# Designs tried in a protein design chat: VH-VL binders against Protein mesh. Part 3

Target 1, 209 residues: Protein mesh, of Bombyx mori (Silk moth) (h9jiq1r811to1019)
Amino acid sequence: GVAGIFGDPHIVTFDDLQYTFNGKGEYVLVRVDHSQLKLDVQGRFEQVPRNIHGAVNATHLTSVVAASNNSQTIEVRLRPQHAQWRYRLDVFANGKRVYFDRTALRVQYFPGVTVYQPMYVLNQSEIVVMFSSGAGLEVVENRGFMTARVYLPWTFMNQTRGLFGNWSLDVNDDFTRPDGTLASVDLNNFQSAHRDFAQHWQLTDREQR

## First folded at step 6 (VH-VL)

Design c1 (from O2 with light chain P95Y; framework fv_tafolecimab)
Fold by ESMFold2-Fast, scan of step 6:
Structure c1 (fold): chain C 209 residues (1-209), chain A 121 residues (1-121), chain B 106 residues (1-106)
Amino acid sequence: as target 1 above (209 residues)
Amino acid sequence: QLQLQESGPGLVKPSETLSLTCTVSGGSISSGDYYWSWIRQPPGKGLEWIGSIYYSGETYYNPSLKSRVTISVDTSKNQFSLKLSSVTAADTAVYYCARDSYYRGYSFDYWGQGTLVTVSS
Amino acid sequence: EIVLTQSPATLSLSPGERATLSCRASQSVDSYLAWYQQKPGQAPRLLIYDASNRATGIPARFSGSGSGTDFTLTISSLEPEDFAVYYCQQYDNWYTFGGGTKVEIK
């Protein structure tokens, strides 16, 4: 299955439920905590600069941090001043900047995870993160906007929690809060999804990777 | 082993166009990993970036030179070229071509040997 | 544009001595700073990238440090082949070079 953050931003859950997200700060995108299967993917959202995008009070994805089964922690971060730079994503492994092989395929190997930088496409930057657990993360930047997709084998079904929902094949339980209670969300009310569900998945400083 | 080699006239008259070509060997210019750049150095002075090109034809120029500079690529010949119009004595310099490894934070990891261009009547 | 100021303009030292070269940026370049060595009649050679990482084949006596606006290149013990001009260069906002520091035999 696949879940992701797209556009302005919209979230698509593993059960294919779509909703608008406008939170600020760090959030759990997906978490899996089982004895043989662990995954933590966190996203950071910041206010969109008004003068660049013409947006007012909107947020966008600026960083994704992921780790699985005791792997190296990988962060993919949107570069500031993106209009001045040809490649607009930076990669960090346990806080250290990652560089790709100059003369070979653009692949870096770390404990439990492989990071791949596909060939630059005009005005688009991309990073692919592949965990030995089978979990995958794809981050794409286009025109200064970052999108992220998480790809999970079906063995992760019914194990996920977070903004990307409980992968149960039933959209009705995708708005499950950390405490296990189900949020009542009106998808036509722009404040409902955030107030009643998404803000409950916001991370404190102690919980951030 | 990657090698870059500049070629073109060593003497250019004032007001004319300076034209140089960089030939890349031991590697492909049609790689999405790299930009290809021109840098110059007036005698006894420091380095100045002129501009860079991607194999697709996308160009980036130093704002101070933008009105006079054109950089182009010929992927079939594995070459990229510089044209600098309306030259004056201030354009007398050694001109280098270089590979730009943008995605890893490198700027210029391979350089040509440089070619001296003198602007004189 | 980002201006890089290198100091001193000239360092007069003997083989075996430590050389310390400074590069200061007019605004933060984070760690997007490289150092090059240039000998007379030759193209520049990349020594250090990302402020502190040695390029392939560069001897351990060369080290870089710093972040933001203040950067240092250190040569722990000068060899005869190290007497050259050194340039810093930022790639945070395209490319600008410092004015260079000449390391010459005392």
Scores: ipSAE 0.007, ipTM 0.521, lowest interface PAE 8.7, mean pLDDT 84

Design c10 (from a10 with light chain P95Y; framework fv_tafolecimab)
Fold by ESMFold2-Fast, scan of step 6:
Order: structure tokens, then sequence, then C-alpha cells
Structure c10 (fold): chain C 209 residues (1-209), chain A 121 residues (1-121), chain B 106 residues (1-106)
């Protein structure tokens, strides 16, 4: 299955439920608690600079941090909004910046994880992260906006938690809070999704990777 | 292989406009992998970035020079140009054109030989 | 703007000696830092980009290191052609250059 965060931003869960998100800070996008396998994917959301789209108080995805059991922690970070910077994604493995040989195959191997930088596509930056667990992360930047998709094997079905939902094949339980309670969300009111569900998946400073 | 060559007047009077052209040979300016830049070096001093242009015409200028600088590109001639208005003696420098490359982290990987422009009456 | 401070201003060394050049940024530039060599009457030549990656055709005696605010260019054993001025440059926030370090014959 696949879940992701896109655009202004909105989220599409593993159960194919779509909702609007406008939180600030660090959030659990997906967490897998499996007896032999653990996955943690976190997203950082910051206010959109006022000079970008004239919108005050809007947020956007600026970083995705992912780790699996026995893997290095991979961070894919949106580079500062700079007119000169055409490739706008930076990659860190356990806090150390990752470099790709731009004249060869753009693959870096780390314990438990492989990172791939696809060939440049006009106005688009892309990083693919592949964990030994079979979990995948794809991060794409286009025109200064970062999107992320998480790909999971079917063995992770009904094992996910976080903003990307429960992956139970039932959209009615995707708004499950960390304490296991179900949120009642009005999808026509984006404030309801945040207030009643998404804010409960916000991380404290201690929990951030 | 790829070469950049500056051309234009070596002497400009105070208050006039400094105009230089960079000709790109051995490769196309119409590539999404590159930005094209102007950098200057006053005699006995260090390097100062002036501005950059993408082949689409999008420009980026040093904020300290932005009110006086115009950079343009002509993809049919494989050239890009610099205009710096209202010049003073402080604008006397060797002017370089250079390429910013995705393949070199957007560092300036190829430079023209430079052209000395003296601002004097 | 990000200010880059290079030290020392001048290094007086003999061929065969190791040269170590410092570049310090007023704020973090992550690893978005390049090093250039400039000889009198010539354009600068790119040596190192992204703090530690050697540019095409640059001899192995040149190496770069560092991240954040503190960067070093090392020339492991100076050749006669290495006596030149060296500039660091950041491209994290626009482009600014250091003041240069002159490596001269002792």
Amino acid sequence: as target 1 above (209 residues)
Amino acid sequence: QLQLQESGPGLVKPSETLSLTCTVSGGSISSGDYYWSWIRQPPGKGLEWIGSIYYSGETYYNPSLKSRVTISVDTSKNQFSLKLSSVTAADTAVYYCARDSFYSGYAFDIWGQGTLVTVSS
Amino acid sequence: EIVLTQSPATLSLSPGERATLSCRASQSVDSYLAWYQQKPGQAPRLLIYDASNRATGIPARFSGSGSGTDFTLTISSLEPEDFAVYYCQQYDNWYTFGGGTKVEIK
C-alpha cells in the first residue's frame, strides 16, 4: 500500500481516505509496531514564508525523517527557499549529509537502508529511500513544495498508526488517535481534522528524530 | 570543451551603463542543468557575485546591486549579457562570466577568462 | 548576508610542505561550500565543491573537509604550481566569497 502528503497540504491514507492538514511542528506520519519490524516516519511542517504565496499562517512539509529497526535514520530536508537552488532536497544519514556521484549511478548504501537520487527532472527534485524491511519512502519537491509517499508491503496491513491511518481497509477507523480512540471528523471542515485528530499525533521535542 | 568568453567595452565613463556579453561555445545555454552568472573582482580585492540567469530568462541578483543590474539571455545566439547602470570608480573590476552546475553543487565550474572594465572620465 | 572569514591571510611555505587553509562562516552553510584556486592574471579554478568533493581533473593532493561553520582546504604536499590565492565560497544563501588566502613561496 501507499499513503502520502501532498500540496497545500492534504493527506491520503493507506485506506485511500483524503483529508486536509494544516498543522505546525513535527508529526507522526506513520508508525509500524510489528513484533519483528518497526518503522517510524515523521514529518516537519513549518509556516509558508509570507513572500511565497501571500498566504499567512499556511504550513508546508519541510522535512521527512524515517527509520526502521537496525537502520540508519534518514532525513530528507527541503533546502531553504533560494532562487538559485534548483535541486532543493538534502539527505542526511544519522545526521551526516549524503552526497551522490552525479556522473554515475546515484545510490548510497547504509546499514538497513538504501538511498537513491533519480536523474534530475526539470523543476523537480526527488529522493527514494528503501529500507531492508521492504518499506519505501519517496520524497519529491516541485516549485518549492515538498511531497512524500510511504510504500509498505501488505505484511504491514493493519499495523500502521499516525496521520496516514490504520490501514485496516476500512476508512472509518483511519482517524484513530494515539490512545486508540476514534475521532469524529468533518471532512468539509479542515479545522475539524486537525483539532479532533491530527494534533494528537504531534511530537514533543524529546520524541523528534 | 565548453568555453565562456566575455566581450564589451573596457572603458566606461562615470554615470554611464556598463554592458558586457558572454558567449558560450562548445555546448548549449538552453540546458536545465545550468545557471549562467556574472562575478567581478576589483583590483587587489576578492570576488563578488553580481547575478545569475536561467535559460528561461529567470534572473537572480545580488541585493546590494539589484537596483542597477540587468542580466538577459539570448538562447538563439548562445549568449547572456550584463548591464550595470550608473557606474562609479567603485565598479572598476575584472568581470567574469561563469557557469553554475547541478553536477558541481551549483559551484562555478567553468569561468571565462575575465575582462577588465575601468570606470574613468 | 553570510560572511566567510579565511585564515591565515598569507601562508609562506616551501614545496613539499602541507598547506592547511581555514574558512569560517558567520552562520551555518551546512556543506554548501566550494574552494577555488586563482593565479595572477587568470580566472578562478574550481577545486572542491560541497565541502569535500574534488572537481573533475583536480589532483588528489587537494582535499576539503568540514561542515556547518568551519571548513578546511588541505594541500598534502605543495607543488610549484600550487602557489596561488585560494578562495572559499558558500552557496547556501546566494553566493558570498571569503577574502582569500595567499599561499606563497617561503
Scores: ipSAE 0.008, ipTM 0.515, lowest interface PAE 8.0, mean pLDDT 84

Design c11 (from a11 with light chain P95Y; framework fv_tafolecimab)
Fold by ESMFold2-Fast, scan of step 6:
Structure c11 (fold): chain C 209 residues (1-209), chain A 121 residues (1-121), chain B 106 residues (1-106)
Amino acid sequence: as target 1 above (209 residues)
Amino acid sequence: QLQLQESGPGLVKPSETLSLTCTVSGGSISSGDYYWSWIRQPPGKGLEWIGSIYYSGETYYNPSLKSRVTISVDTSKNQFSLKLSSVTAADTAVYYCARESYYSGYSFDYWGQGTLVTVSS
Amino acid sequence: EIVLTQSPATLSLSPGERATLSCRASQSVDSYLAWYQQKPGQAPRLLIYDASNRATGIPARFSGSGSGTDFTLTISSLEPEDFAVYYCQQYDNWYTFGGGTKVEIK
């Protein structure tokens, strides 16, 4: 299955539930913590750097950090929008920036993970991360707008936790908090989704990868 | 190895246009991995970025200088040029051309030797 | 505009000593910070990019550290050719340079 986060930010869970997200800080997008299968994908959300007329309280995805089964930790980070750079995604492996040489294959191999940078297309940057566990991460930036999708084989079904839901094939349990309780969420009120569910998946500095 | 060389008049009169050219040798300007930049340094002072250009002709200018700056590129001559209009004594500086490289975070990895431009009547 | 403040303005040291140079940003620049060396009459030379990556050909005695707003350039043991002016530069929001630190012979 596939789950993702898109733009202003909308989340689509593994059970195909869609909801609006406006959290700030670092959050668990998806976590699998089974003894033989581990995955941790975290997203960072920052306030949009605009102040048109008063304070702007919208947020956007600026970084995705992922690791699976003791792999190298890969971060895909959105470059600041103030300078009009052509390619807007930076890749870090355990905190060290990764460069893709155009005279070689745009593929980098790390313990437990392979990272691929596809050729630039008009106004779009893309990074694909493929874990030996079978988990995949696709990050796309289009005109300053960052999206991320997580692709999981069926072996992960009913083992996921986080903002991307439980993947139980039932949308009614997708708002499960870290302690296992179900949040009562009004989908017509985005503050309800954040207050009653999403904020409970926020990470402290010590828990970030 | 890659070399950048500035050329142009070393003396410009107040209110006129300062015009400099950077010639790139040992490498092609027509590469998507690099931007080409102008940076200046007034005598005894620090460095100020003026602007940058991509081989496609796309330009990026320091907002403080944007109304006076034009940068252009000529890929057939492997050159890029700076025009700074309405100059005053405050524009007296050593002018450097430099390369921004994706492979060094878009920092300036190669520089020309610099050329002193004095604005005086 | 992001302002970079370098301190001290001048370091007076002897060959063989350790030099520690500071660069502070008015707002976070993440790790998008470079260090340059400039000798009189010469163009700046790139030393460090992405806060801690040594540029090609730069001796191992040069190292960079820090992230966010507080950055350090360290020269572990000064050699005669290291006495120069050092500039930090951010590329997070356009491009700005610090005021420089002059490392001079004591």
Scores: ipSAE 0.039, ipTM 0.609, lowest interface PAE 6.7, mean pLDDT 85

Design c12 (from a12 with light chain P95Y; framework fv_tafolecimab)
Fold by ESMFold2-Fast, scan of step 6:
Structure c12 (fold): chain C 209 residues (1-209), chain A 121 residues (1-121), chain B 106 residues (1-106)
Amino acid sequence: as target 1 above (209 residues)
Amino acid sequence: QLQLQESGPGLVKPSETLSLTCTVSGGSISSGDYYWSWIRQPPGKGLEWIGSIYYSGETYYNPSLKSRVTISVDTSKNQFSLKLSSVTAADTAVYYCARDSWYSGYSFDYWGQGTLVTVSS
Amino acid sequence: EIVLTQSPATLSLSPGERATLSCRASQSVDSYLAWYQQKPGQAPRLLIYDASNRATGIPARFSGSGSGTDFTLTISSLEPEDFAVYYCQQYDNWYTFGGGTKVEIK
């Protein structure tokens, strides 16, 4: 399955539920606590700069941090948008900057994880992160907007929690809070999604980064 | 095989527009793997990037020059062109056209021979 | 804008000697750093890209190293045709060039 963050941002869960997200700060996108499939994917959301597509008081994804069982922690971070950057994504492995060899596949190998930088496309930067557990993360930046997708094999089904939902093939349990309770969310009111569900997955600090 | 050739007037009067064209031979401009760029070098000084264009027409300019620079591409003629408005003596330089290529890290792997443009009355 | 500082401005050496040229960036450019050679009256020639990769046709005596903010171009043993001006260039945030290092005959 696949879940992701797009646009201003909009979230699509592993069960294909769509909702609007307007949170600020750091949030759990996917958490899997199962010992053999351990996975943690976190996203940072910041206020959109004034000069990006005219939006004011909107938030956007600026960083994704991911780690799986026995892997190094990979961070993909959006570069400052005030600069005229050709390539706008920076990669860190356990806090150290990652540099790619552009003469071949542009692949870096780390314990438990492989990071790939595809060919640059005009106005688009991309990083693909592949964990030995089978979990995948794709981060794309286009015109100053960062999007992220998480790809999971069927072994992760019904093991996920976080903003990307509980992958149970039933959209009705996607709004499960960290304490296991189910939120009743009015999808016609984006404030309901945030207040009643998303804010409960907000991290008060960067404990798992 | 691939060759870039600058052409245009070598003398421009102050306040007028400098206009140069780069003709590409032995390869196609219409490729997603390349940007096409203008770089200048004043006599006895270093290199300064002016701007770049993608075959789609999308342009990127040096912020110090962006108010005066226009770069355009004509894929049917396999050419791209530079216009620099309101020139002064400080714009006297050898002007190069160059290709930047994904295959060489987006460094400039092919250059034209350069053309001297003198700004003088 | 990213500023590249090359040192020394002038390097006076004899044929057969080792040349070491420095390029420092005002902020990290990853490995997105190229080196060019320019002879009088000629266009620059690409020597090294991605900090350490030799361009096609470039002799093995040329090597590049470094990452982040500190980069070095080394010519292991100078040949007569190597006396020229050398420029570093970053392409992490579009393009800026260093001020150049002139390698001249002592």
Scores: ipSAE 0.018, ipTM 0.569, lowest interface PAE 6.8, mean pLDDT 85

Design c2 (from a2 with light chain P95Y; framework fv_tafolecimab)
Fold by ESMFold2-Fast, scan of step 6:
Structure c2 (fold): chain C 209 residues (1-209), chain A 121 residues (1-121), chain B 106 residues (1-106)
Amino acid sequence: as target 1 above (209 residues)
Amino acid sequence: QLQLQESGPGLVKPSETLSLTCTVSGGSISSGDYYWSWIRQPPGKGLEWIGSIYYSGETYYNPSLKSRVTISVDTSKNQFSLKLSSVTAADTAVYYCARDSYYTGYSFDYWGQGTLVTVSS
Amino acid sequence: EIVLTQSPATLSLSPGERATLSCRASQSVDSYLAWYQQKPGQAPRLLIYDASNRATGIPARFSGSGSGTDFTLTISSLEPEDFAVYYCQQYDNWYTFGGGTKVEIK
């Protein structure tokens, strides 16, 4: 299954439920904490600068941090306000900047995770993160907007929690809060999605990776 | 080895256009990993970024200089150039060309030696 | 415009001493900060990028630290060739440079 967050930002859960997100701060996108299977994917959202095309107080994804089954922690971070044609994604492995040799395979190997930088296309930056657990993360930047997709094999089914929902094949339980209660969300009102569901998955400063 | 070399007149009269060229050798200007920049330094003062260009021709300028500055690139000659119009004594400075690189966070990893341009009648 | 303020303006030390140079940004630049060394009559030389990464060929005595708005360049034990002017530079929103710190012989 695939879940993702897209630039304006919209979220599509593993059960294909779609909703609008407008939170600020760091949030759990996916969490799996089972005896032999662990995954933690967190996203950081910052306010979009005001312009005539954006809503007042709209937010955008600026960083994704991920770790799985004793892997090194990988962060993919958007570089704000750089030139449109620059490569705008920075990669960090346990806090150290990662660079790719573009004259070779563009692959970096770390304990439990492999990071790949696909060939650069003008106006687009991309990073692919592949965990030994089978979990995958794809981050794409286009024209200053960052999108992220999480790819999970069937072994993760019915074990995910977070903004990307509970992968149960039933959209009705995707709005499950950390305490296990089910949020009642009005999909025609993005404030309901945030207030009743998403804010409960917001991380405190102590919990951020 | 990558080398950047500035060239152009060292003396420009007030109100005229300052024109400099940077020649890149030991590496190709036609690469998506790099931007090519002009930076100046008045004698005894600090550094000021003027503008940058990508090999596609797209330019980015310091807002304080934008109305007077034009940067262009000639990939066939492996060169890029600066034109600064309507100069005054305040534009007297050492002018550097430099490369900003993806591999150093888009900091300036290679610099030309610099060329002093004096604005005087 | 992001303004970078360097302090002190001048640092007078002897060879073998530790130098600590500060750079403060008017708003967060995350870790998108570089340090340069400039000797009289020469172009600046990149020392540190991404706040703490040493550029190729730069001696281990040079180290950078900090994030957000407060950054430090440390030279653990000054060598004669280290007496120069040092500039910080942000590349979060294009490029602005600090006013420089001159490290001079006492």
Scores: ipSAE 0.015, ipTM 0.567, lowest interface PAE 7.6, mean pLDDT 85

Design c3 (from a3 with light chain P95Y; framework fv_tafolecimab)
Fold by ESMFold2-Fast, scan of step 6:
Structure c3 (fold): chain C 209 residues (1-209), chain A 121 residues (1-121), chain B 106 residues (1-106)
Amino acid sequence: as target 1 above (209 residues)
Amino acid sequence: QLQLQESGPGLVKPSETLSLTCTVSGGSISSGDYYWSWIRQPPGKGLEWIGSIYYSGETYYNPSLKSRVTISVDTSKNQFSLKLSSVTAADTAVYYCARDSYYEGYSFDYWGQGTLVTVSS
Amino acid sequence: EIVLTQSPATLSLSPGERATLSCRASQSVDSYLAWYQQKPGQAPRLLIYDASNRATGIPARFSGSGSGTDFTLTISSLEPEDFAVYYCQQYDNWYTFGGGTKVEIK
């Protein structure tokens, strides 16, 4: 299955529930605590610069960090000054910047994870992260907007939690808070999804990312 | 084995257009891995980035020079060129061509030897 | 535009001494900072990128440090060939260079 964040931003859960998200700060996108996979994928959201679109309360994804057992932690970060810079994604493995070789294949191998930079498409940056467990992360930047998709094998169905839902094949329980309670969310009110659900997945301690 | 070599007139009259060409050997300009750049240095002064080009023809210019600068690429000759219009004495400088390897985290990893262009009448 | 200020303008030292060169940015450039060496009549040579990573072929005596607005280039023990002008350069918002520090023989 697949879940993701798309640039404006909106979230599509593993159960295909779609909702608008305008939170600021760091949030749990998906967690898996399974015997074959312990995965924590976190996203950082910052305010969209007013000089781009005149927006004051809109946020955008600026970083995704994926941590998995027996693997290096991979962060994919939107580069500053994205409106004026040609390649807009930086990659870090255990806090050290990753450089791809000067060939078209652009693959880097780390313990438990492979990071791939696809061939350049003008004005689009892309990074693919593949864990040995079969979990995957795809990050694409286009025109300063970052999108991220998480791919999980079907063996992890009903084992996820976070903003991407619980992957139960039932959209009605996707707004499950960390404590296991179901949020009452009004999808016609953009503030409701954040106030009643998403803020409960916000991280207050960056040291645990 | 990668080499960059600037060529063009060493003397340009005020108000005319400065034209330089950079020839790349030992590597291909037709690569998505690199941008190709012009940087100048007035005598006794620091370095100033002029602009960069991708092999597709997409250009990026220093905002302070943008109205006067045109950079072009000729992939069949493995060359890229600079035109700077309406020159004045302030444009007297050593002009370098350089390779930009941002995808690998480098700024300018290979440079030409530089060519002095003097603007005088 | 991001302005880079290098200090001192001139550093007079003897071979074998430690050189410490400073570069300060007018606003944060994170770690997107490079250092170059330039000898008279020659093109600049890339020494350090991403504030602290040595470029290919650069001797271990050259090291960089810093992040945000304050950066340092250190040459642990000057060799005769190290007497040159050094420039810092940011690539956070396009490219701007510092004014240079001349390391000269005492």
Scores: ipSAE 0.037, ipTM 0.602, lowest interface PAE 6.6, mean pLDDT 84

Design c5 (from a5 with light chain P95Y; framework fv_tafolecimab)
Fold by ESMFold2-Fast, scan of step 6:
Structure c5 (fold): chain C 209 residues (1-209), chain A 121 residues (1-121), chain B 106 residues (1-106)
Amino acid sequence: as target 1 above (209 residues)
Amino acid sequence: QLQLQESGPGLVKPSETLSLTCTVSGGSISSGDYYWSWIRQPPGKGLEWIGSIYYSGETYYNPSLKSRVTISVDTSKNQFSLKLSSVTAADTAVYYCARDSYYSGWSFDYWGQGTLVTVSS
Amino acid sequence: EIVLTQSPATLSLSPGERATLSCRASQSVDSYLAWYQQKPGQAPRLLIYDASNRATGIPARFSGSGSGTDFTLTISSLEPEDFAVYYCQQYDNWYTFGGGTKVEIK
């Protein structure tokens, strides 16, 4: 299964529920705490800069931090710019920047995780993170906007929590809060999605990677 | 081993176009790991980035200079060039070519020796 | 544009002394900050990139620190060849340089 977040916060859950929110700060995108698989994927959302031609009060994804089964923690971070930049994704492992040898294989190996930088496409940056657990993370930047997708084997169905839903194959229970209660969300009111559901998945200072 | 060398006229008249070429030796310009840049320094003053080019021909310019700057690349000659139009005395500076490297954060890891261009009648 | 302010403008020290140079950004540049050394009549030389990584061939006496808006270049014990002008440069939002700090012999 696949779940993802796109542009201004447009989220598609593992059950194919679609919604938007305008959260700011760090949030749990997906968490799995099963005996054979542990996965923590966190996203950071920051205010989109106001422009002089009709600003919107919206946020966008600027960083994804992931770890699985005691792997090295990998962060993929959007490089902010006033204009279109060349390559706008930076990779960090335990807070240290990662570089890829572009004259050879563009693969870096870390405990429990492999990071791959696909061939450069003009005006698009991409990083693929592959955990030994079978979990995958794909981060793409296009024209200053960051997209993230999480890929999980079907064996982890019904084990996910977070903004990407619980992967129960039933969209009606995807708005489950950390305490297990189900939020009543009006999809025609983005404030409802944030207030009643998404803000409850916001990380405290101690929980941030 | 990598060397960058600026060349072009050291004297340009006001209102004319300043034209410089950077020759790269000891390394290939046809690589996705690098951008090739022009930076200038007026006598006794600080550094100002002018613009950068990718081997594909895609260019990026300092917004303050964008209307006057053209950078081009010739991968068969392993060269890239700067044209700055409508020059004035304020454009008198040492002009450097430099390499931006992915491996050094996108900072400038190799520089040419610099060439002084004086704008004077 | 992002403005980088370097201080002090001039630092007068003797060989063997510690030099501490500051660079402050008008807005956050995360860790996308480099330091260069320039001697009279020469091109700048890259010393530090990503705020704290020494470039190839740069002596261990040079170190960089900081993140966000406040950055420091430290030379632990000045050698005669270290008396030069030092520039900081951000590459978070294209490229801008600080005004430079001249380290001169006392």
Scores: ipSAE 0.058, ipTM 0.629, lowest interface PAE 5.9, mean pLDDT 85

Design c6 (from a6 with light chain P95Y; framework fv_tafolecimab)
Fold by ESMFold2-Fast, scan of step 6:
Structure c6 (fold): chain C 209 residues (1-209), chain A 121 residues (1-121), chain B 106 residues (1-106)
Amino acid sequence: as target 1 above (209 residues)
Amino acid sequence: QLQLQESGPGLVKPSETLSLTCTVSGGSISSGDYYWSWIRQPPGKGLEWIGSIYYSGETYYNPSLKSRVTISVDTSKNQFSLKLSSVTAADTAVYYCARDSYYSGYYFDYWGQGTLVTVSS
Amino acid sequence: EIVLTQSPATLSLSPGERATLSCRASQSVDSYLAWYQQKPGQAPRLLIYDASNRATGIPARFSGSGSGTDFTLTISSLEPEDFAVYYCQQYDNWYTFGGGTKVEIK
């Protein structure tokens, strides 16, 4: 299955439920705590700068950090939009910058994870992260905005938690808080989705990375 | 082996347009991996970035020079060119063409030998 | 515009000595900093990129360090061919170069 965060932003869960998200700070996008797979994917959301055309009371994804059991931690980070940028994604493995060489296959291998940088799309930056566990992460930047998708093998259905839902094949239980309680969310009220559900998946400083 | 070579007039009169061409050999300018840049150095002074171009024709210019600078690319000839209008004595410099990375950073890994352009009547 | 300040302007040393060159940015450039060597009559040559990575063919005596606003280029033991002008360059926001440090023979 696939879940992701797109646009202004909105979230599409593993059960294909869509909702608006406008939180600030660091949030759990996906967490899996299973005997065969431990996965933690976290997203950082910041206020869209006022110097960006059309930016009014909006947030955007600026970083995705992912780790699986016994893997290096991969961060994909958006470069600032204050200047003329060409390639706008930076990649870090356990805090160290990752480089891609045109003379290679643009693939970097690390313990438990492989990172690939696709080429040849003007004004679009892309990074693909594949964990040995079978989990995948795709990050795309277009027009200064970052989009992320998480891909999981079917074996982890009904094992996910976080903003991307629990992948139960039933959209009615996707708003499950960390304590296991189900939020009552009015999808026509963005404040309800945040107040009653998303804020409960916000990370404290102690829980980041 | 990649090499870059500047060409153009070494003397330009004040108020006229300075025109230089960089010829790239041993590699393709049509690569999505790289930008192609102009950098200048007045005699006895430091380096100043002028502007960069992508093979698609997309350009980035130093804000201090933007009103006077035009960079163009000719992928069929494997060349890119600089035009700097309304020149003065302050534009006297060695002009370098260089390659910078699209994907891994915007540092300059290959440089031409440089060509001195003197602005004098 | 990010301003890079290099110090000292001139460094007078003898072969075999350690050279330490500083580059300070007016605001954070993360690790998006390169170092170049320029000899008289020649184009600049890339030495270091991303603050600490040696470019292809650059001897191990050259090393770079730092992040944010403070960066250092170190030449562990000067060879005769190392007496040159060194420039730092940031690529976090546009492209700006430092004013250069001339390493000259004592």
Scores: ipSAE 0.007, ipTM 0.538, lowest interface PAE 9.5, mean pLDDT 84

